# VH-VL binders against p55155r1310to1479: the designs that were tried, part 7

Target 1, 170 residues: p55155r1310to1479
Amino acid sequence: SVCKVQKNQIRTFDDVLYNTPLTTCYSLIAKDCSEEPTFAVLSKKTEKNSEEMIIKVIRGEQEIVAQLQNEEIRVKVDGKKILSEDYSAHQIERLGESDIVIELPEGEVRFDGYTIKTQLPSYSRKNQLCGLCGNNDDESTNEFYTSDNTETKDIEEFHRSYLLKNEECE
Short names: E, the ipSAE of ESMFold2; O, the ipSAE of ESMFold2 at other seeds; V2, 0.75 times the mean of E and O plus 0.25 times the DockQ between their complexes.

## First folded at step 6 (VH-VL; framework fv_cosibelimab)

Design d3 (at its last look DockQ between E and O 0.88; V2 from the best seeds 0.00; counts 0 for: pae O 3.8 > 2)
Fold by ESMFold2, look of step 6:
Structure d3 (fold): chain C 170 residues (1-170), chain A 119 residues (1-119), chain B 112 residues (1-112)
Amino acid sequence: as target 1 above (170 residues)
Amino acid sequence: EVQLVQSGAEVKKPGSSVKVSCKASGGTFSNYAISWVRQAPGQGLEWMGVIIPIFGTANYAQKFQGRVTITADESTSTAYMELSSLRSEDTAVYYCARGKYRGSYFDYWGQGTLVTVSS
Amino acid sequence: NFMLTQPHSVSESPGKTVTISCTRSSGSIASNYVQWYQQRPGSAPTTVIYEDNQRPSGVPDRFSGSIDSSSNSASLTISGLKTEDEADYYCQSYDSSTHGWVFGGGTKLTVL
């Protein structure tokens, strides 16, 4: 199963397509919401009117932040810039000048500055995922569960529940 | 403005546990790194561990692995540190501190919580 | 897994310049950012330098930080020393191999 974020839209793990109001605040894209979380994927826009994003992947003991800068992907691990020759030591693969793959415990995240593709095995974490990418339950009729696991038909309420608003963003 | 407010001083017996709270005000802390640092009397600062609340899993300094548990409650913007099997050498001021990301500097510190371990 | 070594104490007169060193025992000091914290008696630490040489808002520009790869050390320099600068100072760096923070032993600054 694949969740795709691009062009202000999300196609969820369960193939539901909707417009995403991503902002300059981080939003939770996908997370292992089991009792022992193994990863989280967050993203924000670089600017309000841009399709360009910044991605944050938390896995194990590392926090990976990636962003397109001057037409080249820049990667930081725990705040330290990592050169492309060091990517493999951090379970990151460069697929081109502006395209990377970040390994997850059971899957991967592909990112090029404009598109986030989170790929997980179909059997992985069924009904234990949360975030804007949905819960991966093989149901495409309604995947809008807020961060407190409340079903809603209000897409704005759904998005707001995963928005991490703070003093640094709008 | 962001503030980190910790629970009050505690006096504990050897072999018991202590749980210290750290409440953030003035903003969310869900996507920040919350660290715990202690300072024994007349001694320096010692890092104990970190949590990013939205992720929910903590990392610990090896010295404290198995004795410390760091948790967070996003709904109350509160982090907790529990230290078990207390010894007299654990007498210290315990601080929480916030960083914008894992590996960042600490931009805010709590006021500290004195934990005294005596028989 | 490394240590950061600081002098135990330094002293200097008001108006003068003091430099506090922070030497890394293994691996390069330049491998990770160095932070400096000030701690006055009875208070929590506060940041005076982050990411080697950056000042948080509100920290006077008489505080500066530098890295010397030749001596494998970082330095905190305080010029125009004032009596209010009397405090303990700690350097700190991140250890990527242990995924944790390392503090120096601390330096007591006395303003004569």
Scores: ipSAE 0.391, ipTM 0.802, lowest interface PAE 3.4, mean pLDDT 87
Fold by ESMFold2 at other seeds, look of step 6:
Structure d3 (fold): chain C 170 residues (1-170), chain A 119 residues (1-119), chain B 112 residues (1-112)
Amino acid sequence: as target 1 above (170 residues)
Amino acid sequence: EVQLVQSGAEVKKPGSSVKVSCKASGGTFSNYAISWVRQAPGQGLEWMGVIIPIFGTANYAQKFQGRVTITADESTSTAYMELSSLRSEDTAVYYCARGKYRGSYFDYWGQGTLVTVSS
Amino acid sequence: NFMLTQPHSVSESPGKTVTISCTRSSGSIASNYVQWYQQRPGSAPTTVIYEDNQRPSGVPDRFSGSIDSSSNSASLTISGLKTEDEADYYCQSYDSSTHGWVFGGGTKLTVL
């Protein structure tokens, strides 16, 4: 199962499609919310009026940040820029000039600067995922769960609950 | 402005535990790396461990593995460090410090919490 | 894992230039960024150099950082030394193998 973020839209793991205006603040896209989390995926816009995104993947004890810069994907691991010949040492694969795949414990994240695809096996972590990609419970309803596990039909409330505002973003 | 405010000084007996808090204000907490650093009297700085609150899993320096527990409460923007089985050598000022990401320099430091371990 | 070694103390007269070294014991100093912190007595540390040679807002440009790969070291240089520069200075780098922050032992700067 796949969650896709593109063009201010999200298609969740449960195949629910909705509009979300991502901002220059990070939002939680998908996370292993089990008792022992193994990954988190976050994203923000590079600019207020851009479709271009920055992705952050927290994977165990590493933090991977990627974005498209000057028509090339640029990757930092724990704040240090790495070259494409070093990607495999960090379980990252380059596919073409602007695509990368970041390995997860039981899946992957594909990113090209404009589209985020988080792919997990359909049998994996049922009801233990959280974030804007939903909880992967095989329910395609118009109800969402906020970060405090509150049901809502209000997409703005849902989005706000995963938004990480700070002093440097809008 | 961003501030990290720590709990007050403590006096503890050997063999007991201490839990120090670090409350963030004036900025986002959940996406930052929150580290704990200690300094014994007249000694240098020593990193103890880190947590990224939105992720929830802490990483510890080997020296403190098994004795330290670092946690965070996103709803109160507060990180905690608990050190168990205290010894007199644990007498130190304990700082929390914020980095914008893993591997980052610390852009804000708490004021420090003196923990004194004595009879 | 590695250690960062600093001189225990340095001293110099006002107006002069002082350099504090930070030598990495194993692996390359260039493997991760080096930071420098200033600590005045009774106060928390503050950053004076980050990412090898960058200054935070408010730090005078007479503070500079550099990396020397041949000696496997980083340096903090303070030119035009002032009495308010008297403090302890710590270098710091990140150890990717242990996922931890490593501090140098510290250097006491005395302004004569």
Scores: ipSAE 0.374, ipTM 0.803, lowest interface PAE 3.8, mean pLDDT 87
ESMFold2 (binder alone), look of step 6: mean pLDDT 93; pTM 0.940

Design d4 (at its last look DockQ between E and O 0.58; V2 from the best seeds 0.00; counts 0 for: pae O 3.7 > 2)
Fold by ESMFold2 at other seeds, look of step 6:
Structure d4 (fold): chain C 170 residues (1-170), chain A 119 residues (1-119), chain B 112 residues (1-112)
Amino acid sequence: as target 1 above (170 residues)
Amino acid sequence: EVQLVQSGAEVKKPGSSVKVSCKASGGTFSNYAISWVRQAPGQGLEWMGIIIPIFGTANYAQKFQGRVTITADESTSTAYMELSSLRSEDTAVYYCARGKYRGSYFDYWGQGTLVTVSS
Amino acid sequence: NFMLTQPHSVSESPGKTVTISCTRSSGSIASNYVQWYQQRPGSAPTTVIYEDNQRPSGVPDRFSGSIDSSSNSASLTISGLKTEDEADYYCQSYDSSTHWVVFGGGTKLTVL
């Protein structure tokens, strides 16, 4: 199962496509919402009119933040900038000039500054996931999209419930 | 403007517990890191632990493992620190402090909560 | 795991410049950011320097921070000392191996 965030759109783990205009405030993309959380993925835009994003991955006792800076992905682990030669020590892989893969306990997150792909095994976290990527089940959801780009009121409330507004963003 | 408002001073007996609250205003609490720091009379700052409310787990300094529990309530933007098995040396001012991420500086501090442990 | 060592006290006259050191016992001072906090008597700490050398909004330009890798230390420098600068000052960094916040022991600045 793959959830993809790109160009103000999200394709959920259940293959539902909807338009969600991310903001300069973090939104919760995907999280292990079991009683023992193992990861969380958050993202925000670098500025209101940009498709460029900043990603935050919380993995156990580490926080990993990444974004493009000067045409290269810049990675911080717990606020400390790390160089690409040190990525493997933090279970991060560079797959080219601007692509990185961040390991999760049972999956991974790919990020290139513009696209976030969260990939989990199909058998993992069936109904224990939460966030804009959905709960990874086959039930109907409030994120239905027709063949055109139609948003519903329920989709807007869904997005707002995962938006982390504060005094420093939006 | 962001403010961290802590619960009032408490007087406790040895062997009991105390729970101090820290309520944030001026934004969401859930994507910030909240640390607890104490200061015994005439002493320096001592870090106790940290929580990131959106993730929901806490990390503790080794000295406090097993005695401290740090939690957060996202709906009320409130963090809590509970210290059990109190001793006289736990008499201190307890601060909460906010940072943007786990390893960040603290951009806001609460006013402090005096906890006095006396028989 | 490392400690941050500060002088216990420093004194200087109004109008002069003072520097408070913060020496890391093991590992490189440059491997993690250093912050500085000011604490006036009876008050909570406030940030005066973050990320080695950045000032929060509202902190006077006379406060500055620096890192010296050769002595493995950070420094807080306060120029044009004023009586209102009399306070305790703490440096702080992060230990990536333990995931702990580390404070220095604090320095009492007396403006005589």
Scores: ipSAE 0.329, ipTM 0.754, lowest interface PAE 3.7, mean pLDDT 85
Fold by ESMFold2, look of step 6:
Structure d4 (fold): chain C 170 residues (1-170), chain A 119 residues (1-119), chain B 112 residues (1-112)
Amino acid sequence: as target 1 above (170 residues)
Amino acid sequence: EVQLVQSGAEVKKPGSSVKVSCKASGGTFSNYAISWVRQAPGQGLEWMGIIIPIFGTANYAQKFQGRVTITADESTSTAYMELSSLRSEDTAVYYCARGKYRGSYFDYWGQGTLVTVSS
Amino acid sequence: NFMLTQPHSVSESPGKTVTISCTRSSGSIASNYVQWYQQRPGSAPTTVIYEDNQRPSGVPDRFSGSIDSSSNSASLTISGLKTEDEADYYCQSYDSSTHWVVFGGGTKLTVL
């Protein structure tokens, strides 16, 4: 029910642990890959060789981006910075100076700048999940599936298929 | 250099539909938003809708709800806009435009696709 | 929902300064960024100002943007006006409550 990303490692929804070096390009962490997607969670490193991350959560018609800045979580909604007193209006809860929770349609994402925890209910298996967090099928021995739903044993191919490389990152 | 290349001009009859494509060249749609904007002859710019291809769900302007469908194909870096039940007032140049985030300015525009609705 | 209202046309002589206004009908102009686009006949729009007052690379510094919260408006100012500045200009903002992009009606700039 929980996928955890930290320190270049991922523990998937199915409790599989593996190394994945995130880059300064966004990678797809977890997404509702059903015919009517309801959320996507993406992340990148703030800098090469940093363990700090930036997260992006796409939720319905909103795009939420968060990162640490000066030891405080800073949040943008649709590109505009919002103040902590406005977090609740956007279904975001501040738990501490560096901790936030972003609500999902059927779950939540917790983020503190270094760790991403995506928590979904166990019955969310009805949603077809995809991304580096796996498909949440309650089977820890299944093989990895790339973004085109191709089974692979090559962890690097798996990682690469969810990497969103563009002209602004490396 | 990033370039958005759209499909060619179309002549359509009232009541039919049109599907316009927009392909990224020298760049990607990766982690970007694609909007469709039209301009009737002598008129201003009119936003039709947006898609974020990695997410896959489109959002439409109220005027076009039920008539427009915006999709994307990540494997070809191509977005599509389909407008159905065409009327003469749908005669316009249709643009695709890329933005870095959902509420952003458009950093690249396609060349435009003229759609003429005529019997 | 809000509308962005621009003057239909403005005219000015070369070397002078012109200002094009963009007034928001409801809610604060400062709630979301304002963009400005230039469009010549037969061409796609191009960005001349983004995020209220930022200038893309290649846009001359005689183009500037500003926000006036008291009049609930944005302005595009073109100083040292040149004949090549003759074009249509559109402001654009974003309605975060509806998630819609909103364009102004456009302003035809004539360089006399």
Scores: ipSAE 0.401, ipTM 0.799, lowest interface PAE 3.4, mean pLDDT 87
ESMFold2 (binder alone), look of step 6: mean pLDDT 90; pTM 0.922

## First folded at step 7 (VH-VL; framework fv_cosibelimab)

Design e1 (at its last look DockQ between E and O 0.83; V2 from the best seeds 0.00; counts 0 for: pae E 3.2 > 2)
Fold by ESMFold2, look of step 9:
Structure e1 (fold): chain C 170 residues (1-170), chain A 119 residues (1-119), chain B 112 residues (1-112)
Amino acid sequence: as target 1 above (170 residues)
Amino acid sequence: EVQLVQSGAEVKKPGSSVKVSCKASGGTFSNYAISWVRQAPGQGLEWMGGIIPIFGTANYAQKFQGRVTITADESTSTAYMELSSLRSEDTAVYYCARGKYRGSAFDIWGQGTLVTVSS
Amino acid sequence: NFMLTQPHSVSESPGKTVTISCTRSSGSIASNYVQWYQQRPGSAPTTVIYEDNQRPSGVPDRFSGSIDSSSNSASLTISGLKTEDEADYYCQSYDSSTHWVVFGGGTKLTVL
């Protein structure tokens, strides 16, 4: 089960495709919303008119932020830039010059600056996932649950509920 | 301008608990690292723990394990710190502070909340 | 785990330069960024240096930060010392092995 974010579109874990105009504010892409969260994936645009993204992956005690800088992937772990030789010590794998894989407790996140692929086992955390990637329940009609766990047919309400807006972004 | 506004001063008896709130203005703080830092009279700064509200799980300094609970309410942009089994040495000013990342500098501090523990 | 050690107090005359040290007890000072905070009596701390040597907007350029790997320390340097610089100063870093924020003990700066 894979959720893909690229070009202002999301294909959810349940293979539902919709437009999501990401902004320079973070949005919640996917999260373990059980009573013991193990991961969260967030993303924002580097700037409003770009398809280039910044990701933030929270994995237990670590916060991993990645983006392209000068056509190379730049990774920060807990706010500190790390070099590619140290990626494996943080369960991060470099694939080529601008492509990384960040391990999750069960699954992984692949990122190249333009595409985010979150891959989880299809049987894992059913109905305990939340975010723009949906809940991974194998039902396309209930993918539009807001952050309050309220079903909506209003895709804009769905997007807005996962948008982390404040006066420091737009 | 983004601000962190904390609840007012409290006077507590030994053995009780206190819950201090920290509300962010200017929209959500859910993607920031929110820390609690205390300072006893005449003493230095002491980190107690922190939370990234969108994630929801807090981490704590060893000294406070088992006595402190840090939570956040995303809908109200409010973080909470609850300290239990209070002692006289817990008399301090308690600050909340925001960082862009877990390991980054705190770019915004609350005004502080004085908690006095006396019999 | 590591500790950050600062001198308890420093003093200097207006117009002069003062340096406050921050020595890391184990592991490399360069393994994580060092921040510096200024705290005046009755006030919350404010950041004067982040990421070793960067100044937030509004902090004058007479404040500078540096790292010395050979002594395993960070330094805050204040040139052109002014009476309003009289405050407590704290260094801070991050322990990536425990995921804890670590503060130095603080330094009281007295402007004579």
Scores: ipSAE 0.775, ipTM 0.899, lowest interface PAE 1.1, mean pLDDT 90
Fold by ESMFold2 at other seeds, look of step 7:
Structure e1 (fold): chain C 170 residues (1-170), chain A 119 residues (1-119), chain B 112 residues (1-112)
Amino acid sequence: as target 1 above (170 residues)
Amino acid sequence: EVQLVQSGAEVKKPGSSVKVSCKASGGTFSNYAISWVRQAPGQGLEWMGGIIPIFGTANYAQKFQGRVTITADESTSTAYMELSSLRSEDTAVYYCARGKYRGSAFDIWGQGTLVTVSS
Amino acid sequence: NFMLTQPHSVSESPGKTVTISCTRSSGSIASNYVQWYQQRPGSAPTTVIYEDNQRPSGVPDRFSGSIDSSSNSASLTISGLKTEDEADYYCQSYDSSTHWVVFGGGTKLTVL
């Protein structure tokens, strides 16, 4: 299953499409919310009125941050800028000048500065995923569980529960 | 303005434990790397471990792996460090500090919490 | 994993220049960024250099950082010393293999 984020829209792992106006604050896109998390994917806009995003992928003990800068993807691993010749040593693949794949324990994240595609095995981590991409529960008729695991039909409540707001962003 | 505010000074007996809190003002800190750094009197800075609260898994310096527990409560924007089996050499100022990334410089430091271990 | 070694103390007169070294014991100093912190007596540390040679806003340009791969070391240089520069200075780097933060032992700077 695939979750796609672009142009203020999200298509969840369960193929539900909705509008979400990402901000300059990070939002939780997808996470292993089990008792032993293996990954998290976060994203924010570079600027309030831009479609360009910054992605943060936490994978085990590594933190990968990527964004488009001067038409080229810039990647940091644990705060250190790495060059494209070093990507493979960090389980990152360059697919072109501005397109990368970041490996996850079970799946991958593809990012080009404007689109985030998180791909996981079908029915992976059933009822243990959380974030704006939903819980990946194909047999559920309701995708919207807030960050405290409260079911809601209110899109804005759902979105706000995963927004990491502070005074340094907006 | 984002600040880290720590709990007050503590006096503890050997063999007990201490739990120090670190509260972020100005909103959530869940996507930042939060570290604990201690400094014994007259000594240098010693990194104990850290956590990215939204991820939830802490990493520890080898010296502390069996004695320290670092946690975070996202709802209150508060990180915690608990050190067990206290000894006199654990007398120190304990700082929390925030980094933008896991390996980046600490851009915000708490005021420090003095923990004194004496009989 | 590695250690960062700094001189224990350095003394210099106002107006002069001082350099504080930070030598990495194994692996390349250039494999991760080096940060420098200033700690005045009774206060929490503050960043004076990050990412080897960058200054946060508000840090005067008389503070500079550099890397020397041949000696496997980083240096903090403070020119035009002022009495307010009297403090402890720590270098810090990151060990990618263990995911640990590593501090140097610290250097006490005395401005006579």
Scores: ipSAE 0.781, ipTM 0.901, lowest interface PAE 1.1, mean pLDDT 90
ESMFold2, look of step 7: ipSAE 0.589; ipTM 0.856
ESMFold2 (binder alone), look of step 7: mean pLDDT 93; pTM 0.945
ESMFold2 (binder alone), look of step 9: mean pLDDT 93; pTM 0.944
ESMFold2 at other seeds, look of step 9: ipSAE 0.682; ipTM 0.870
ESMFold2, look of step 10: ipSAE 0.457; ipTM 0.821
ESMFold2 (binder alone), look of step 10: mean pLDDT 93; pTM 0.946
ESMFold2 at other seeds, look of step 10: ipSAE 0.702; ipTM 0.880

Design e2 (at its last look DockQ between E and O 0.87; V2 from the best seeds 0.69)
Fold by ESMFold2 at other seeds, look of step 7:
Formats: structure tokens, sequence, C-alpha cells
Structure e2 (fold): chain C 170 residues (1-170), chain A 119 residues (1-119), chain B 112 residues (1-112)
């Protein structure tokens, strides 16, 4: 029911552990890939040699970006930095100096700058989820589907299919 | 270096629809906000809507709700805007534009597509 | 559902300074960032100010942006006017309640 991203590793919704060399380009961590998407979770490294990450959560009509900056969590909603006193107005909860929870329609994302925990109900959107966290189907062999929904045994092809490479990252 | 290239000019009759394409060069498309903005002759800029291709759901200006459909095809790095039930006042240049997030400044604009509604 | 109001036209001599206003009709101008675009005839707009007062790379420092909360407005200021600055200028903001982009009506700048 939980997907954990930490230290260049992912433990999927189906409890499968594998290494992923996240980069300074965003990768799709988890997304509602139904015909009416309700959320997407993306992440990238702050620097190539860092375990520190930046998270982007797209939730309905909002985009939430968070990262540690100077040892405290900095949150932007739709591009504008917000203060912790305004977090609750955006369904964000502060759980300490550097730890936040971002509400999803049927779950939540917890982030502290180094660990991303995406929690969904175990029955939630079975076979309708996509991303590096897999499809949440209680079956470990079904989790290597590329972004075009092609099954692969090649974990590098799987990673590359969710990598959002552009001119500003590597 | 990144460019947005739009489809060519179109002439349409009232009551028909038009679909304008906007192709991005390279992998600079999926995680950006792609907006459509139109400009009637002698008039100002009018925002129509936006999509973030990796997310896949579009938002529309109130005026165009029900008449405009914005989609994206990540495999071809192409966004589309379709405007239905055309009227003569829909004659305009239609631009696609890229921003870093919804409501951000547009850092890249397409060349524009003239749509003329007449006859 | 707010409007951004700009003067229809402004004019000023080369070398002088002009300010173009952008007034928000309801809610605070500071609620979201304001952007400014320049559009020359026959061309797509280009950004000259983003996030209230930031200049994109390549935009001269004689272009500046500011926010005035007391008048509920944003301003684009162009100093040392050049004839090449003659263009239409648009402000833009975001309605975070409705999730819409809002443009001002535009201002024609004439350098004479």
Amino acid sequence: as target 1 above (170 residues)
Amino acid sequence: EVQLVQSGAEVKKPGSSVKVSCKASGGTFSNYAISWVRQAPGQGLEWMGVIIPIFGTANYAQKFQGRVTITADESTSTAYMELSSLRSEDTAVYYCARGKYRGSAFDIWGQGTLVTVSS
Amino acid sequence: NFMLTQPHSVSESPGKTVTISCTRSSGSIASNYVQWYQQRPGSAPTTVIYEDNQRPSGVPDRFSGSIDSSSNSASLTISGLKTEDEADYYCQSYDSSNHWVVFGGGTKLTVL
C-alpha cells in the first residue's frame, strides 16, 4: 500500500525492491493512469551526487513542488512559495521541521527531502497506476511496464521510459 | 533552441471545427504547461486553456468551456487545440505557448496559426 | 473572474521613461505573480518581465517591473526609450481560485 523512494532505491506498492539511478531530470514516480487522472508524483535529484530530492505532485488543478533548502522544507504551490501557516489551505500538513504530508484524492505523499512515501489503499486503482512504483496489483511480476504500457524485462528500459529528459537536466 | 511549430493557416465555415497542432522539438514537452492563446485582428491576447502532458488533464477558460478541447500526444511531442461551433468572431491567430507551470510566464511561443471563419 | 486593466496607449520621446500600469479589479495583485509581454506587429509575444520583477536572459535592464499593493496594480517601466521599444505590451496574472490565466487588455506604446 506504500511505495518508498530513498537512496536510489524504490520499494514498490507490491513490495518489490530495486535500484533506480534517479537523475537531475524528473522521473514519474506514481500516477493515476486511468482515463481521468487525479494525481501524479514526480521526483528528481537536486544534484547528481546527492540523495536529496525535489518532489512535484500534480493534484487536480494544483502543482506542488517541495524540497529541502537550508535544512527546512520549502513548498511552492502553482509556482509561488507558501509559508507553513498556509499549508492547510492547500491540503498540506507539516509534521515537523522538515517533514510534510501532501494529501491525494485517495491517499497521501509524505516527503522529508530524502524519502518519498506514496501511500494508497491496497485496492486503489489496481492496474490503473503507472510509474516507477508499479501498478499496485499484488503481483510482483507485473511491475515492469514501460510508459507506453509495454512489458519489459529490461529494468533500464523501464527506468528510461519514465525519465523526463530535457535541455535543463541530465 | 527549443521551438514550438504549429500547423498551417486554415479557412473554415461557421458551425465547423478546427484542430491546430503544436509540435515541440526534443523532450522539453511532457513536464511543461502548454497553453493556447488567441488574438483576433486588432485585439488583445486571450487565454483559452492549458495542459500538462505528463498529467493529461486540461484546464479551460470559462468562455471556451464546452467548445474547446486541448489534448497532448507525448509520443509525438505534439499538443492539439480543437475549437468547435466556429463563428466569425473566432477568426484569430492561435498561439501555443510553453510555461514551466500553470500560470507561469510563457518562455516559448509557437509562430501562430491564422484561422479564418467566413462564408 | 478578475480583470487586469491597462491604459489603451502611451507615448513618450526617445531617451525618456514610460510606465505602463496594470490594475487588478478584485482580489489582491499580490496573490499571484504578474508577467509582462512585448508584441511587435506580425510577431508572437515575448516575455520581458516574469514573476513581478524578474528579467529573462537577453532583456535589457532598462525594463523593470514592480508591484504596488496600495493601488492594487503592477507596473512595467521602460527607461531610456528606444524606437525599437514601440510595441504592444500585455500584463498577465493567474486566477488561483478558478485556475485561469488572465491577460490585460494591452497597451500600445508609441515612441515619438
Scores: ipSAE 0.656, ipTM 0.872, lowest interface PAE 1.7, mean pLDDT 88
Fold by ESMFold2, look of step 7:
Structure e2 (fold): chain C 170 residues (1-170), chain A 119 residues (1-119), chain B 112 residues (1-112)
Amino acid sequence: as target 1 above (170 residues)
Amino acid sequence: EVQLVQSGAEVKKPGSSVKVSCKASGGTFSNYAISWVRQAPGQGLEWMGVIIPIFGTANYAQKFQGRVTITADESTSTAYMELSSLRSEDTAVYYCARGKYRGSAFDIWGQGTLVTVSS
Amino acid sequence: NFMLTQPHSVSESPGKTVTISCTRSSGSIASNYVQWYQQRPGSAPTTVIYEDNQRPSGVPDRFSGSIDSSSNSASLTISGLKTEDEADYYCQSYDSSNHWVVFGGGTKLTVL
């Protein structure tokens, strides 16, 4: 099961397609919302009018941040830039044309600066996932649960509940 | 302007527990790292642990593993630190502090909470 | 794991320059960023240097930070000392292997 984010559009783990404008504030894309979370995926735009994104992956004890810079993906692990030759030591792989794969405990995140693809096994974390990618419950009609786990038909309410506003962003 | 406002001073008996709160005002701290740092009288800064509220689990300094619990409530933008089995050497000012990531500089500090442990 | 060692105290006259060292016991000082905090009596610490040599907005440019790989140390340098600079100063780095924050022991700066 795959969740895809690009061009202010999301196709969820349950194959629901909708528009969700990302901002320069981080939004929660996908997270293990079980009692012992193993990962979280967040993203924001680099600039207001850009399709380029910054991705943040929290994976166990590590924080991985990646973005395009000078037509190459730049990766930081725990705040420190790492070289492409060191990616594999951090369970990160380069896949051809300026994209990377960040390993998750049971899946992966593929990112090229413009598109985020989060791939999880279909059996993994059923009903324990949260975020803009939905809950992965194999039911496409009940995807819009807010961050407090309340169902809504309002896409704007759904998006706002996962938006992480602060004094540094809009 | 974001501020971290901590709960008031406490006086505790040895063997009890204390829970200190840290509320963010003027913003969210969900995607920040919220650390707890203590300072005993006349001594230096001692890091106790950290939580990233959006992720929801905490990491602890080895010295405090098993005695400290750090949690966060995103709905109220409040982090908590609970220290159990208190001893006289736990008398200290306890600070919460916000950083952009776990190893980063702390850009906002709470005012501190004095916890006094006496018989 | 590693420790960060600072001198217990330093002193210097107004208008002069002081340097406070922060030496890492094992592993390279350059492996992780170093931060510096100023703490005045009765107050919470405030950041004066982050990411080795960056100054937050509002910190006077007479504060500077540096890294010396050959001595495995970081330094906080304060030029043009003023009496308002009297404070305790702490360095801080990160242990990425154990995932925890490490503080130096602190240095009391006296401006005579």
Scores: ipSAE 0.594, ipTM 0.856, lowest interface PAE 2.0, mean pLDDT 88
ESMFold2 (binder alone), look of step 7: mean pLDDT 93; pTM 0.943

